# Designs tried in a protein design chat: VHH binders against o26223. Part 216

Target 1, 191 residues: o26223
Amino acid sequence: MKLLWTSQHIKVTVHIDGKVSKMDVLEAIKTRRSIRKYQDREVPEELIDKILDAAMCGPSAVDERPWHFIVVRNREMLEKIPEVHPYGAMVKDAPVAIIVCCDSSLEKIPGFWVQDCSIASQNILLAAHSLGLGAVWTGVYPLEDRVEGIRRLFSIPEHVIPFSVIPLGYPAENPGTRDLFDPDRIHLEKW
Below, E stands for the ipSAE of ESMFold2; O stands for the ipSAE of OpenDDE; V2 stands for 0.75 times the mean of E and O plus 0.25 times the DockQ between their complexes.

## First folded at step 11 (VHH)

Design D83 (framework vhh_7nfr_2)
Fold by ESMFold2-Fast, scan of step 11:
Parts: sequence; C-alpha cells; structure tokens
Structure D83 (fold): chain B 191 residues (1-191), chain A 124 residues (1-124)
Amino acid sequence: as target 1 above (191 residues)
Amino acid sequence: QVQLQESGGGLVQPGGSLRLSCAASGFTFTYYWMSWVRQAPGEGREWVSSISYSGGWTYYADSVKGRFTIARDNVKNTLYLLMDSLKSDDTAVYYCAKHKYSAFPETQDAFDIWGQGTQVTVSS
C-alpha cells in the first residue's frame, strides 16, 4: 500500500458535538485534547492519508525527514500493543493506530531525529483533531523496553527506531479545553 | 564526564561464582540498554549479555545461558553480571558497554561508550 495526498485549498473543518465547525489554526491548537475513548467506527483511508501528509509537512533538521509510518488496522495486532506498552491500554479499543518511526539511515545530524519525529507526532494529533477525530500520543522512545517490544511486534528493522504509537478514532469522550497560558514562563530580553 | 567503570574481576576456580559491577556516570543511565562484552587472550570481542533500560528484557549469548545473569540498579546507576558455574573458557577481560540506540546489538557499532574492562581468570 502507497499513501496519496491531493493538494486542497479547503478550510479546516471539524465535527464536534454533532455539529460541523470551521476551525482556524489557533483554535485547533487550543482545543485539541488527548482522546483515549473511541467510537466503534472505522476511520476512512482518505482521512489517514490526509493525516500522514500533514505529518510529513513538518520542519526537519537539515531537511533530513527521517520519518516512516506504520498504519495498524488489524484488531489482533492492536490488541497486542498493550502487552509491550504499559500505558497503551486504549490502543486495543481504537480502530487504527499510527506508529511513527525514524529511519536512522536518513539522519544527517545526530539526535535531531527525536525533534523531527516529535513534530510529525504533533502534526498527526493536530490534523486528526481538525478532521473530527481524537488521538493520543503514547510514548515509545526513549523507553527501551517499549522500543524493543514494538520493534519485535511489527518486525521493524534494526536501523529503524519506533518513536510513538498514536491510536486514533472518532471520539467517544469530549473533555473540555483548558487555559494553559502562564505569563510567568515568559521572560523579556533576559531571564 | 561520561564514564563506565568495571569492578569485581579476579581469579576463581572452575565451577566457582563471581559478581561483576559497572558504575555509570555522566549520562542518564536509566534511558539506555547496557551490555557486557568480553575479550579472551588473542581473540576478538564477544558479546555476552544485554539488558533493557528497565531490566524487563534480557538477552544472553548461547555460551552463557543458564550460567550468567545480567541485572541493573537504576537508583545506583550500576550494571551487574552474576556469573555461576564458571569454566576456563570464561577467562577474559569483561567490558561494560552503553548502547547508542535501542536495537539488539548485531554489530559492535551498537555501542558508543566502553569501560576499561575487568579481568576474570578461571584457573587452578
């Protein structure tokens, strides 16, 4: 299977509480929440393709773009993830999960693949939210037991490092948004 | 600065036991896979055992399975190798090594930090 993206000049829209909402970028960033409860509904392949295209649009150190993605829809495989990821219990209940990976052979500057894959992971979360889906970032790297468990489960080669597992689906919960702005963390001109 | 320091080596009789320790400093020990690697006189380096960051995953070379146990103490930043039923073939310098990445060590390039080694001699 090959993932495809069509260039589109559409406004961001999202289905919230039975309503379609037009969401700007700042609203999407501020209203995105981690979602761990999913409806028993299949996520269309077209939405996954849009999410993965957004993931690949992130900035990357020296434009190395080391990311690779595994799309997991097989229920038996999803049910095995919690066995190797203690905080991934919700993955078994998701219709799909994306595993974000780094191909170390594509790395041009040591260590920046972590930032690259973090950006890709956040773009997945934000894109999913903008499309009316819920998702949560479950950490894999740098927790070596999780890295090894995920590697073995999905036959990931040694030069590829699994970074995160992101289950996603139509949300079955609606947590309120939070005001997280803290002006005490902003310093003008000097510390 | 970054350092691995082995201790606990020595002379032991065949069938005896020995406990090696490796003290780590200068990096976040709890985030990395650690290995023991040995080098017998006139031979190349041989991988002995690896342990995951939490201790939940361990791997052993076939030559030491059932006789050696790798362990770690993440509070003390210390790696251990418990060696039982020692044989003359276990005579070697034993090195503590930090993994560059989480991958199983198919190659010596998997390690970026090495200790100075501790001598284990099985004889008498």
Scores: ipSAE 0.000, ipTM 0.130, lowest interface PAE 17.3, mean pLDDT 82

Design D84 (framework vhh_7nfr_2)
Fold by ESMFold2-Fast, scan of step 11:
Structure D84 (fold): chain B 191 residues (1-191), chain A 124 residues (1-124)
Amino acid sequence: as target 1 above (191 residues)
Amino acid sequence: QVQLQESGGGLVQPGGSLRLSCAASGFTFRYYWMSWVRQAPGEGREWVSSISYSGGWTYYADSVKGRFTIARDNVKNTLYLLMDSLKSDDTAVYYCAKHKYSAFPETQDAFDIWGQGTQVTVSS
């Protein structure tokens, strides 16, 4: 794949070489599915590093980048997540999970951290898919019981807000693709 | 003091090799994407290569892909460019640059800290 950007001051040409899947961006977006069943197989740390690199490449309001990430591989800790997150049962069977957090001290514009952490979470899902892994976003914020449960379980400080828990692993299921394009939701020029 | 300092440039024959280094100080190097950008005599700046904060992702300009390798040492706060099979067209001042944002560099505004540059001359 070859991309070419030109500017008055910088010429940019790039051959994408991140060792990502052969699927292009549109294919990755269209074929990503929530994966809740994982092989009993370790995910190498270098793949987690690539996923976290991608997570931090998302845009954020006024470049505040308020996200922090906790990488959980400890089986005992993964097994306790369903106790504080009712829809997180699959997490205990995952080889690894990423907890996306917001450090409120880094917030420059009120309220936009939710969008910032949503973008980071989606980038984790897309990056995982592009690397041959499966993942699912399990919601934490704004549900107070889940926020406090996850905070207590992982010793998260009061000024840091856990946003999502994303288990990851090699897929042990293959859900079919979805055709979600709905032209009735597109309005030209005005509503 | 926030700074980037390049070294390792010089005169080399076509087909030769050079290793550029960039020493970073005054900021937490391991948290930022880094790039190499070059400027040939009388021309604008051309992006050469980028590396993610962890070193897990690398990108190369088509003109250097397969010949250059970007690397980093987060313990030593140093960025590298390993240049093989050098061509006369590679003659330029090479700058080390820190990414301002995590986004891929589309313009000069993507960088907030620049080194002073190191001259690479490929000539017989």
Scores: ipSAE 0.000, ipTM 0.293, lowest interface PAE 11.6, mean pLDDT 83

Design D85 (framework vhh_7nfr_2)
Fold by ESMFold2-Fast, scan of step 11:
Structure D85 (fold): chain B 191 residues (1-191), chain A 124 residues (1-124)
Amino acid sequence: as target 1 above (191 residues)
Amino acid sequence: QVQLQESGGGLVQPGGSLRLSCAASGFTFNYYWMSWVRQAPGEGREWVSSISYSGGWTYYADSVKGRFTIARDNVKNTLYLLMDSLKSDDTAVYYCAKHKYSAFPETQDAFDIWGQGTQVTVSS
């Protein structure tokens, strides 16, 4: 595979090795960490669009795809999130946050929207990481006070359920990598 | 002071080896992809190699694949290029450069900070 980067001062033609295609996903999964400190840099809209495209590509129970997303860049609104989400203090320092929501009118099978929105949230985290950004999943559902606080703050309709708030930006911390493989949790053929 | 400072260049015979270093300061080095870019006399800039912010991913131009190795030390904020089996065609000024985002640029201009360059001359 060839990748070409060009400018008036740079000519780049490259053959990338197989690690990019096969191990890039595994590397992203293994090295993704929750990032709560962000640089004072704006995130380009094209990166947000790529992240949301990835979010919508997740599998969904009976293909219901009930997710909707609110992109919050307004500083005043970001600063109000910690008032209704006690573990969301870092959101005020992020250049942008994505609120993952479920439109219950799109639900085809009861209860599986939670799994659908979890998949969308994880895809946001992985896509952000793959693009050089950091993010963290802050839980909203099923905590009733957080659900109603976020709903009120962003004028979310009654039939829509805010699921998670994911601040993201360029990382201002490096928590390091984790080796979490535990063979004792793998059972062959039977428990 | 945001700066990239290359060192380690010099004159070497064909088939020889050199190790270039690039000291980074004034920004959070370990949060960015880094590249080596070279410019031969009378030519435009040519990309040589890139390394991810964690060091887990590396890319190489076809002309240097198997001969050059890019590496980084995020504790020392230093980027390296280990050059083996040098050829006359490798003669160039070598620059280290900081990526704006990732190895796959969304725009035509992928780099925002450049070093001053270090000269590599391969001749008999």
Scores: ipSAE 0.000, ipTM 0.193, lowest interface PAE 13.2, mean pLDDT 82

Design D86 (framework vhh_7nfr_2)
Fold by ESMFold2-Fast, scan of step 11:
Structure D86 (fold): chain B 191 residues (1-191), chain A 124 residues (1-124)
Amino acid sequence: as target 1 above (191 residues)
Amino acid sequence: QVQLQESGGGLVQPGGSLRLSCAASGFTFSYYYMSWVRQAPGEGREWVSSISYSGGWTYYADSVKGRFTIARDNVKNTLYLLMDSLKSDDTAVYYCAKHKYSAFPETQDAFDIWGQGTQVTVSS
């Protein structure tokens, strides 16, 4: 098995078991907002590593864990994403983006990779928020033009499907919280 | 049950034209990339052309660019290959194949459903 992480990341991961998050899970879920404006400030590699660790902790169908991630920090590459993703204009202004991908060769149950990669994407958003960062999920799959555009731009092989592009950074906006609870969508015992 | 069935093959003279059809059933046809793959006598399988879910994107092997056109009808669940300016080197069994997912196929393993094939012979 090869773990192509830096030795520094491995050491940080091993020694963070005494550290606890100050934001509880429910608070993180309720206060997470899509962030599309970022400070001109780099995100430390250690925070990206924590986010990706959280992404891989999601459940997957029959434990297939089909996800792969591309971390994009290169400014030229980030600036090209809006050319192939019409609603990804904010990506060029982010210090980093994560492309969530599915390696179809790891798929054990056909079609469930979409759910698996959705879970990984949401965990990235929640983990980023808990660490003081802002992020937004920009959709790639199932829009074939975006899938092929992202594939070509990042030399992604055919057996790998780009699912989402998630730019992230320190937030330069602070949208208010939302009250989304709707009891009319809850049915007891029957529809 | 999932099935792909090709038709439209036959004997044609060099420079002639043929239209292949592939009838799909047992899956949501409009969700998948579809391809044509051929196998010439004594050779391995060669990818010919692919078409995206909507038909908005098409891909062609260099050997057939400008001569072949791939198309689909998502209402009728049918894939087509229009072959113009046929050459003796186009002689092969032509297979309709469903991609496991969207995208250009790099290997035979990219496909999960194959048709039975239809023979195309180009000779004088």
Scores: ipSAE 0.000, ipTM 0.132, lowest interface PAE 16.2, mean pLDDT 82

Design D87 (framework vhh_7nfr_2)
Fold by ESMFold2-Fast, scan of step 11:
Formats: C-alpha cells, sequence, structure tokens
Structure D87 (fold): chain B 191 residues (1-191), chain A 124 residues (1-124)
C-alpha cells in the first residue's frame, strides 16, 4: 500500500493493529471501568512503557517519588499470584501485570508513600484505558499476608513494600459506563 | 529551540545505499513516535516509515518494506532511515516528522514538528 498525502487526507490508508485510541482526560476518567476479562493477545512493550511513564508523572509528597514497578509477563509467575492474593484470580488470565511498589529508602515524609503509590496506580488505570486496554487494581497493602506473599513470590527486599497488582490486557468485556455524580456529597462553605 | 534537522541525503546510483539522520532538540525525543515522509517530484507527500517511542514497533509503506529500516537512538536524540537497494522511484525530499501522539499518521495533521527535508536522488 502507498500512502499519499493530498493536502488534508491520505489517498491510501494502511490498517495497523495496535493503534492507540484518543480520548480526552475527562472522558477517560468517566468511562474507565475495572476490566477482569482479557483477550489472548500480547500487550506491546511500547504501551507498557507509556503506561509506566504516566505512572511516574504523578505528584508525590516532597517529590519523593518512592515507586518502583515490576512488569510480569511470565505465565508461571502470573499463575502463582492468586495463591497469595485471594481477589487476584483474574491475574492468571492477563497477558501482563504491573506490581506497584514503594522503596521505603526513598521516603522523605512518613506515611505519604501510600498516597504516592495510589496516585501511580490510578495513573496506570487511566493510561491503560486511554490506550484501549483494560485493567483492574487489586489491593495488596495494607493486608500483611498479601504484602508478604507478593514479596516472597517476586523476591522483593524487606525495605520495598508491594502496594498493588494491576493486571492488564485488551478487554474481552465491555461493562459500559456509570454516572456516579451525587450533588448531596458537595457542601458549600461549611459542612 | 524545538527543531528537527535531517542529514545524509545525496546522489546515489540505483542499487546503492544511504543512511539518513534526523537530529532532534527542544523536546523529550524518547516520548514520541517519529516518522519519515517523502515527496517525489510531481506527487503529494508519501508516508515512508514510523517508529514507536521505544523502538519496539516499526511500520513501513509497502513500497519500501524489506529495503528500508527505521531506527532511533534515544540517548543521542537521533532518528535514522537506512535505505538499501535504492531505486529511481525513491528520488524525493525526505522529511523527519514528530507525531503529536503515539498514533498512526492518517493525515499530515498527525505531526506537529517537521524538519526542513533532505534531497535523495537516485540516478545513473
Amino acid sequence: as target 1 above (191 residues)
Amino acid sequence: QVQLQESGGGLVQPGGSLRLSCAASGFTFSYYFMSWVRQAPGEGREWVSSISYSGGWTYYADSVKGRFTIARDNVKNTLYLLMDSLKSDDTAVYYCAKHKYSAFPETQDAFDIWGQGTQVTVSS
């Protein structure tokens, strides 16, 4: 196929699998849903790197940016996650998962790493959605058994805390969108 | 200053090879899809090749597939086009272009920064 530019439009278009969908930020926020069913299809390295770049752009307390990420594509390892995370059954069916971790040696103000890693996790979910992927946040911290299970499974050092496991892939379900706006939760000037 | 600057063009015999370079400055090069686009005499602009920000994905027009290789060096902020088995039909001005987003370039509006172009002439 030959692509010729005729001022505004190309004469012949190549169809490319894996092209990125465009979505404005408010649309992405309002239409993102937890996705737990994935196509048997590999997620390109480019998309994972875009998602992780977005994760690292989140604000952090005193710019401590304590996050580290483990990218898991190995099927055997993905299949072991449900053994240490009872609500992570869908992870074994995902082509890839991201484990969001806090390196406590990077912490400058105690306790704010939880907020930092929550922001990184949400950015992963929004970035994945904007790129045509589905994902779900499965909680690890503060449940001690999950924290230590994930730590042992992935050889995570004691000074690093696994925070969340986020499986992702091309969605095999479409739950639709929800309108959750509740004006009764908004108070003007005072409670 | 935000700019793209091509080099490496010239006159070459049919069957020859050339390596085009595009030096990028003023933006975070490693964040963006980059493309090569050419304009032959008497024709509109033709998309040639694209490369993802990491280099993990490459795309080629059917006319150059198997002969051209797109590559990038994110440490040097440089995009390359390695052209083998050149034909007279490859004669064109070659432009380096930055994508606005990681999107396939369906129109010229997909690009926000263009280089000045470098002339490639394939003749005997």
Scores: ipSAE 0.000, ipTM 0.143, lowest interface PAE 15.3, mean pLDDT 83

Design D88 (framework vhh_7nfr_2)
Fold by ESMFold2-Fast, scan of step 11:
Structure D88 (fold): chain B 191 residues (1-191), chain A 124 residues (1-124)
Amino acid sequence: as target 1 above (191 residues)
Amino acid sequence: QVQLQESGGGLVQPGGSLRLSCAASGFTFSYYRMSWVRQAPGEGREWVSSISYSGGWTYYADSVKGRFTIARDNVKNTLYLLMDSLKSDDTAVYYCAKHKYSAFPETQDAFDIWGQGTQVTVSS
């Protein structure tokens, strides 16, 4: 009798309203799509908590972890976002949005907070997708008019920089997947 | 025309197995999450299992987890439910259902297209 060692694939376990789901990490990354249409249905607080936990698990430059998050559920506030963000019209129709911010007082090395907050934003998108939600990253930084508009709207202090606005909800659209692998962008040993 | 047509139901002994199929037509099957929903005599509809449009995510009700397997064939536009270790409590009409959106189902309101159903009876 000959025994062969086999490796198990790592599965992401997700709890959705008391039900357990499993998802392959690579599949989650490859199938996540920007979702801009949402059902008129509330997102449970427990799911937002899980998403924010995932957001804070990203790596950051010299472990500075400069991110802060504003969770917006107030309909009147969500409806004002398009006034300061021209391409954020879908936010008013979302049941909730997360504003990713950088507290510059937590920055240990100048400029790396942009990478830190990008990582946090992507983790929000992936976590939302894994939980059966749809989300989209709407850019704020480095567009000064959007930065100032969002800062004023949400009373964000001068030392804190709004980075992205991410509306979330149960999806009301289902875009197909795409094959984006391009070997011409891969160089071995040198350019 | 948009349709879902189930087949594969029948009478089976406790501990037995059945394979349900659902043939989809009139929409882009590979674009939508699909589910199986059942209704036992005198009960409301109960969600059983869902599968993502790619087939990579599967979700199961606690009552069937480890016994049922949901699968799909996007080339043939067909959804499957492989049922093992059947129990008397699995006796129900099984419906194939198309999701309105890529959302995890909690209620019947999550679905826009339903099949006619196929009867599964588990009895000695």
Scores: ipSAE 0.000, ipTM 0.098, lowest interface PAE 19.3, mean pLDDT 83

Design D89 (framework vhh_7nfr_2)
Fold by ESMFold2-Fast, scan of step 11:
Structure D89 (fold): chain B 191 residues (1-191), chain A 124 residues (1-124)
Amino acid sequence: as target 1 above (191 residues)
Amino acid sequence: QVQLQESGGGLVQPGGSLRLSCAASGFTFSYYWMSWVRQAPGEGREWVSSISYSGGWTYYADSVKGRFTIARDNVKNTLYLLMDSLKSDDTAVYYCARHKYSAFPETQDAFDIWGQGTQVTVSS
């Protein structure tokens, strides 16, 4: 008698060839995962420029586009982020981080800067993924201790609010994606 | 009635080529990552290749890289495996499998739907 095999007995002899085919937008959205482990490899400035271009392409309320970005490559500065952000330990191991900020002087409609900066943050994550990089959104706003810590660390003016810190690099981990479609959250015509 | 049906297997000489097809029915094929998994006589199941929803991402086992090509046609709801330069070691039953998650199959429990399998024999 032979044992009946299930998926748990699959022999996995797998090495990704270091190449990824182009992905469409829907595929990129569905396969992006938070990446917290990075290779000891620099991210070219050209890729950062492409990511920031994508970040600025997001919709914003009344086209206010209040975004400002701080690009941090300095190892000493990256190592200080966990001191003011307890869940940002992975930042010190990343080759680069982007701090998404809101310049409140550019705000046309009160409060919508949060949505604007959320959109910019997601575009950074998605663009990084599409370029073969990994990234993770670490929250700053609305936690006042983190906002003040990041503000002091990077000399951010009082009228500018640090929103998120996004470390990125070439991935050193490969988490599976999740199939999160839930039809119970979809209401046709009425609630 | 979710179903995967493989075809295209057979006997072929070393160095030959085969094209396997997997017809999907009963679900929205374009929503799922798909894989080919094989089982050689007396061996456990071995992952061969995976393809993402759109075909934008493809992955291959080192043993088949450069010889096999995975492809899909989302209009025809069909998954393909194009096998070139076949070796005796490629002799196996080849299964079409649907991924539980839209991800590379790194876990033991990666698939929820399997085809019946199609036999590929490489021998002279």
Scores: ipSAE 0.000, ipTM 0.237, lowest interface PAE 12.6, mean pLDDT 83

Design D9 (framework vhh_7nfr_2; at its last look DockQ between E and O 0.04; V2 from the best seeds 0.00; counts 0 for: pae E 11.8 > 2, grease 24.21 > 24.2, placed apart)
Fold by ESMFold2-Fast, scan of step 11:
Structure D9 (fold): chain B 191 residues (1-191), chain A 124 residues (1-124)
Amino acid sequence: as target 1 above (191 residues)
Amino acid sequence: QVQLQESGGGLVQPGGSLRLSCAASGFTFSYYWMSWVRQAPGEGREWVSSISYSGGWTYYADSVKGRFTIARDNVKNTLYLLMDSLKSDDTAVYYCAKHRYSAFPETQDAFDIWGQGTQVTVSS
């Protein structure tokens, strides 16, 4: 990409040649932070497709892959999410949100879909971060009121369970990394 | 006190190398994208290079790609610009700048803190 911007004695010419990010997997994991403030800038469909591809690459119990995804870009619909999700206020300010769902008809082992959808949600967060986007996981399941609220708002069928709502966009905040390594939580050979 | 202080500029012959440093203080350096911006005599400011808060992402202007390397040391709160194969067209005052947001600097208000600048002169 070539971006030329000239004004007030600033000449900016940028060429982004589309090469692979230098952020390795460990750096992505260690530096990913929850992002709740977004630029007023649309996220290209190509990036959403890459994120969803990564989401579907997660392991699942007995390879059941129970996940379905709803991509929400409609401003009116995004603005209604806080009405059924009290801690989802930031969703109304995001250009897009992904709702991670479980299709219970695909479930082979009772209860493991929660772990499957957790993995899919984390892959969305990591993929978004690796692509220069920010995202945050807002919890839906197992809170019954949120599950039913989201279900009604997006016309989700009874055999499908909304698991998480993940708003994402170009970040408008930059929290630093955290040093979370705690050797007291590591036990060698025995507890 | 919040400040950025550049050093390492000077006079160098065409084809030579220089290493610029920028010491940051008064804010959490490791939280922010950082850039180098230059201004040639009688010209406006030109973006040169940017680096992400972790150092995992770097971007370069076409005019310096392959010749300059941007780097950072988050323990020492220092930004670097390693300049190789210098040309007379690289003569400018070089500023380090802190990004306001983690996004790439696409607008004039992308930066909220600027250093005082360090002079680089490439001449034979």
Scores: ipSAE 0.000, ipTM 0.212, lowest interface PAE 13.1, mean pLDDT 83
Fold by OpenDDE, look of step 12:
Structure D9 (fold): chain B 191 residues (1-191), chain A 124 residues (1-124)
Amino acid sequence: as target 1 above (191 residues)
Amino acid sequence: QVQLQESGGGLVQPGGSLRLSCAASGFTFSYYWMSWVRQAPGEGREWVSSISYSGGWTYYADSVKGRFTIARDNVKNTLYLLMDSLKSDDTAVYYCAKHRYSAFPETQDAFDIWGQGTQVTVSS
């Protein structure tokens, strides 16, 4: 329990009710599912911090770390995202979303930012899952209409490219587990 | 125009009960968290209670926990505060506030719309 004082002498007692699930990395990877339904439940800031920390732990080309993150909790903004992202309907139902962006000015080698931001996005998904949250990767780049839509909504500078929108929340669905292993996709020594 | 209008305040004896209402208009009520904040004479604003957009998540200040209940009716676009076991220290103007974010209010910036307030006076 933390007591917070605001500049206007608003006294609040903050209860962090974040639930952390303990799972190993392989379990997290194998059991992660896209979650598009969320509970009417707060996501504590502490969990978002942990998720963002994880997002920044991935490798990047020449260690360029081009990623930026916009954390969106504003309901008006959340409900506007589906207007420019046709497959982002679930975003309006989420208590929070993370927009992963690339600052092109940070690129050391052009083009690798897509891989870098993909790694960051995947780490967000895995971290969220490991913390008992559900998330889904909604692609923005490389679809120009989505990129520009998100750019306008959030006043993102021209040199910054929105890459993905990831809504987060406590899961209100359980899609179950699946086995995605396909031996036909494995080639030994040659194609 | 976005508007919040509180009602239900008044004079009550210690130990009494009141029910405050806040009528919301001009925005999609069910899309936003809502809070009650109060201000006693000569004091700063004190957060009282918050409720998530669907009512599944509620928070209370320690000073009112167990005595007050926050609720909402999204069909009626109305926020409620049920106040039981009222004390003299509960005397204040009670404000309804709309959240900017789907989160617990940590700062004053958490609110973007306020009502005019309703006076609650607890006195013998």
Scores: ipSAE 0.016, ipTM 0.305, lowest interface PAE 7.8, mean pLDDT 88
Fold by ESMFold2, look of step 12:
Structure D9 (fold): chain B 191 residues (1-191), chain A 124 residues (1-124)
Amino acid sequence: as target 1 above (191 residues)
Amino acid sequence: QVQLQESGGGLVQPGGSLRLSCAASGFTFSYYWMSWVRQAPGEGREWVSSISYSGGWTYYADSVKGRFTIARDNVKNTLYLLMDSLKSDDTAVYYCAKHRYSAFPETQDAFDIWGQGTQVTVSS
């Protein structure tokens, strides 16, 4: 396939040759940044599938895997999220958002679902980044007003707890890398 | 000042090889995807190859797959295009281009900085 830009109406299928090294995951972790500005461009369903596959690969307490995901693409619904989640304003500008939820009926060890859903949420961020997308984790749990607002907006059952809302899309900003390593946070053998 | 400067072009016989270089300055090179794009006389610009910021992912147009290799050196802030088995159809000005974001370039708007280009001519 040939990709030609003599005009903006050309759209072609290109041959992609991806290469992964054993150190690629550390680079993804170190370079991922929260992205809150997105291009007006759809995210293909295939990429969302890969991201959710990655989300479900995380460990969970006693393998309980309590997570469920709501994929939101509808503009009206995305626009309503800031009404119940004031710090989620960028969600209305994203082409898609993923709501990470806990089904409490799947809990095997009480209370560890927070760690489980945090792992799934972080995997979404890393997978999106590795696929050339930008994302940001916006907190829902443990703020009860946000939990209830999101639950009502998406008809989430009482035993299911919305944990996070993750808008994502092709990025329209590049905040750069941060150097956050702090050796004073490392304690050998004891505190 | 943000700049991209290509070098390494020249006259080569069919079947020959060349290595193009693109020196980057004025921005943090290792944060961005980079691409090679070429323009033959009287034609529009044609995407050739892209590379992710780490070099872990590479992409090629079908017309060059198996013959060209894109690479980068984030220590030297340099992008490369290793061109083997050159054909007359490869004759063009070759540009390096910086991506705006970590995304596959759907249109030329995906690039915010372009080099001045280096001429590659394949003839006997």
Scores: ipSAE 0.006, ipTM 0.150, lowest interface PAE 11.8, mean pLDDT 85
ESMFold2 (binder alone), look of step 12: mean pLDDT 85; pTM 0.862

Design D90 (framework vhh_7nfr_2)
Fold by ESMFold2-Fast, scan of step 11:
Structure D90 (fold): chain B 191 residues (1-191), chain A 124 residues (1-124)
Amino acid sequence: as target 1 above (191 residues)
Amino acid sequence: QVQLQESGGGLVQPGGSLRLSCAASGFTFSYYWMSWVRQAPGEGREWVSSISYSGGWTYYADSVKGRFTIARDNVKNTLYLLMDSLKSDDTAVYYCAKHKYSAFPETQDAFQHWGQGTQVTVSS
């Protein structure tokens, strides 16, 4: 063992300079974009927990809250998703993906689970954006090939329906924001 | 209340054709997989065919593959079984069954509701 010698009278200060920015709700909604390119960085479990907490805060029909979530970090499993989901190629490059599922046994009103899981998916996208992450909603339901492919790949039981696959990571692209306001779609008092 | 009502059965000669229908009510038909199951005299129930909620996936028992076609009309809430090249061995009561879940049934327990059945007799 050989050591490098340093003077005991040298003062070293280490500062971690950073700024915490937080966007308001309207800014988050207006600036969220689908992100398909990710940095080679792990997403901390704390951030995933916050995103899932936000997902479960969505309104649901008769408060049925039928959603379940699978968190996928295993590289081999992420690389298999494009085999059963042709438009999910970007998932293999993400550090993590969330599969939004419906437990059909929790459904109280027929068919509203689609809206419930859509709300949960959108909350995941918004929460990820607000935390400095990028994400994209890749469609599973109602495309039967994708539903059964994802079910088989992740051993999802018959009473549970995979709804969406949402890869997430620190963004490696910045597509900019869109101005989508169209006053012609607003009708006052009547059509 | 969920109701399934089969129709279209009857007496037919070997080599003939029949079209079975199942009228569904009391649930959102387009959200569920549906199946046909038959029971021959003195035998247990035999799964015949299943169809996914959109009609994109169909599965058939080996005994009927190539002869039977399962179909659905989600606007009319109706399930069909088109039976061609009928054999004496196809003689059975045919039941319409609603799946509990949006998946292929691995056991009879996967069926939530059953119709009353419609008799198909194949004889000369």
Scores: ipSAE 0.000, ipTM 0.189, lowest interface PAE 15.5, mean pLDDT 83

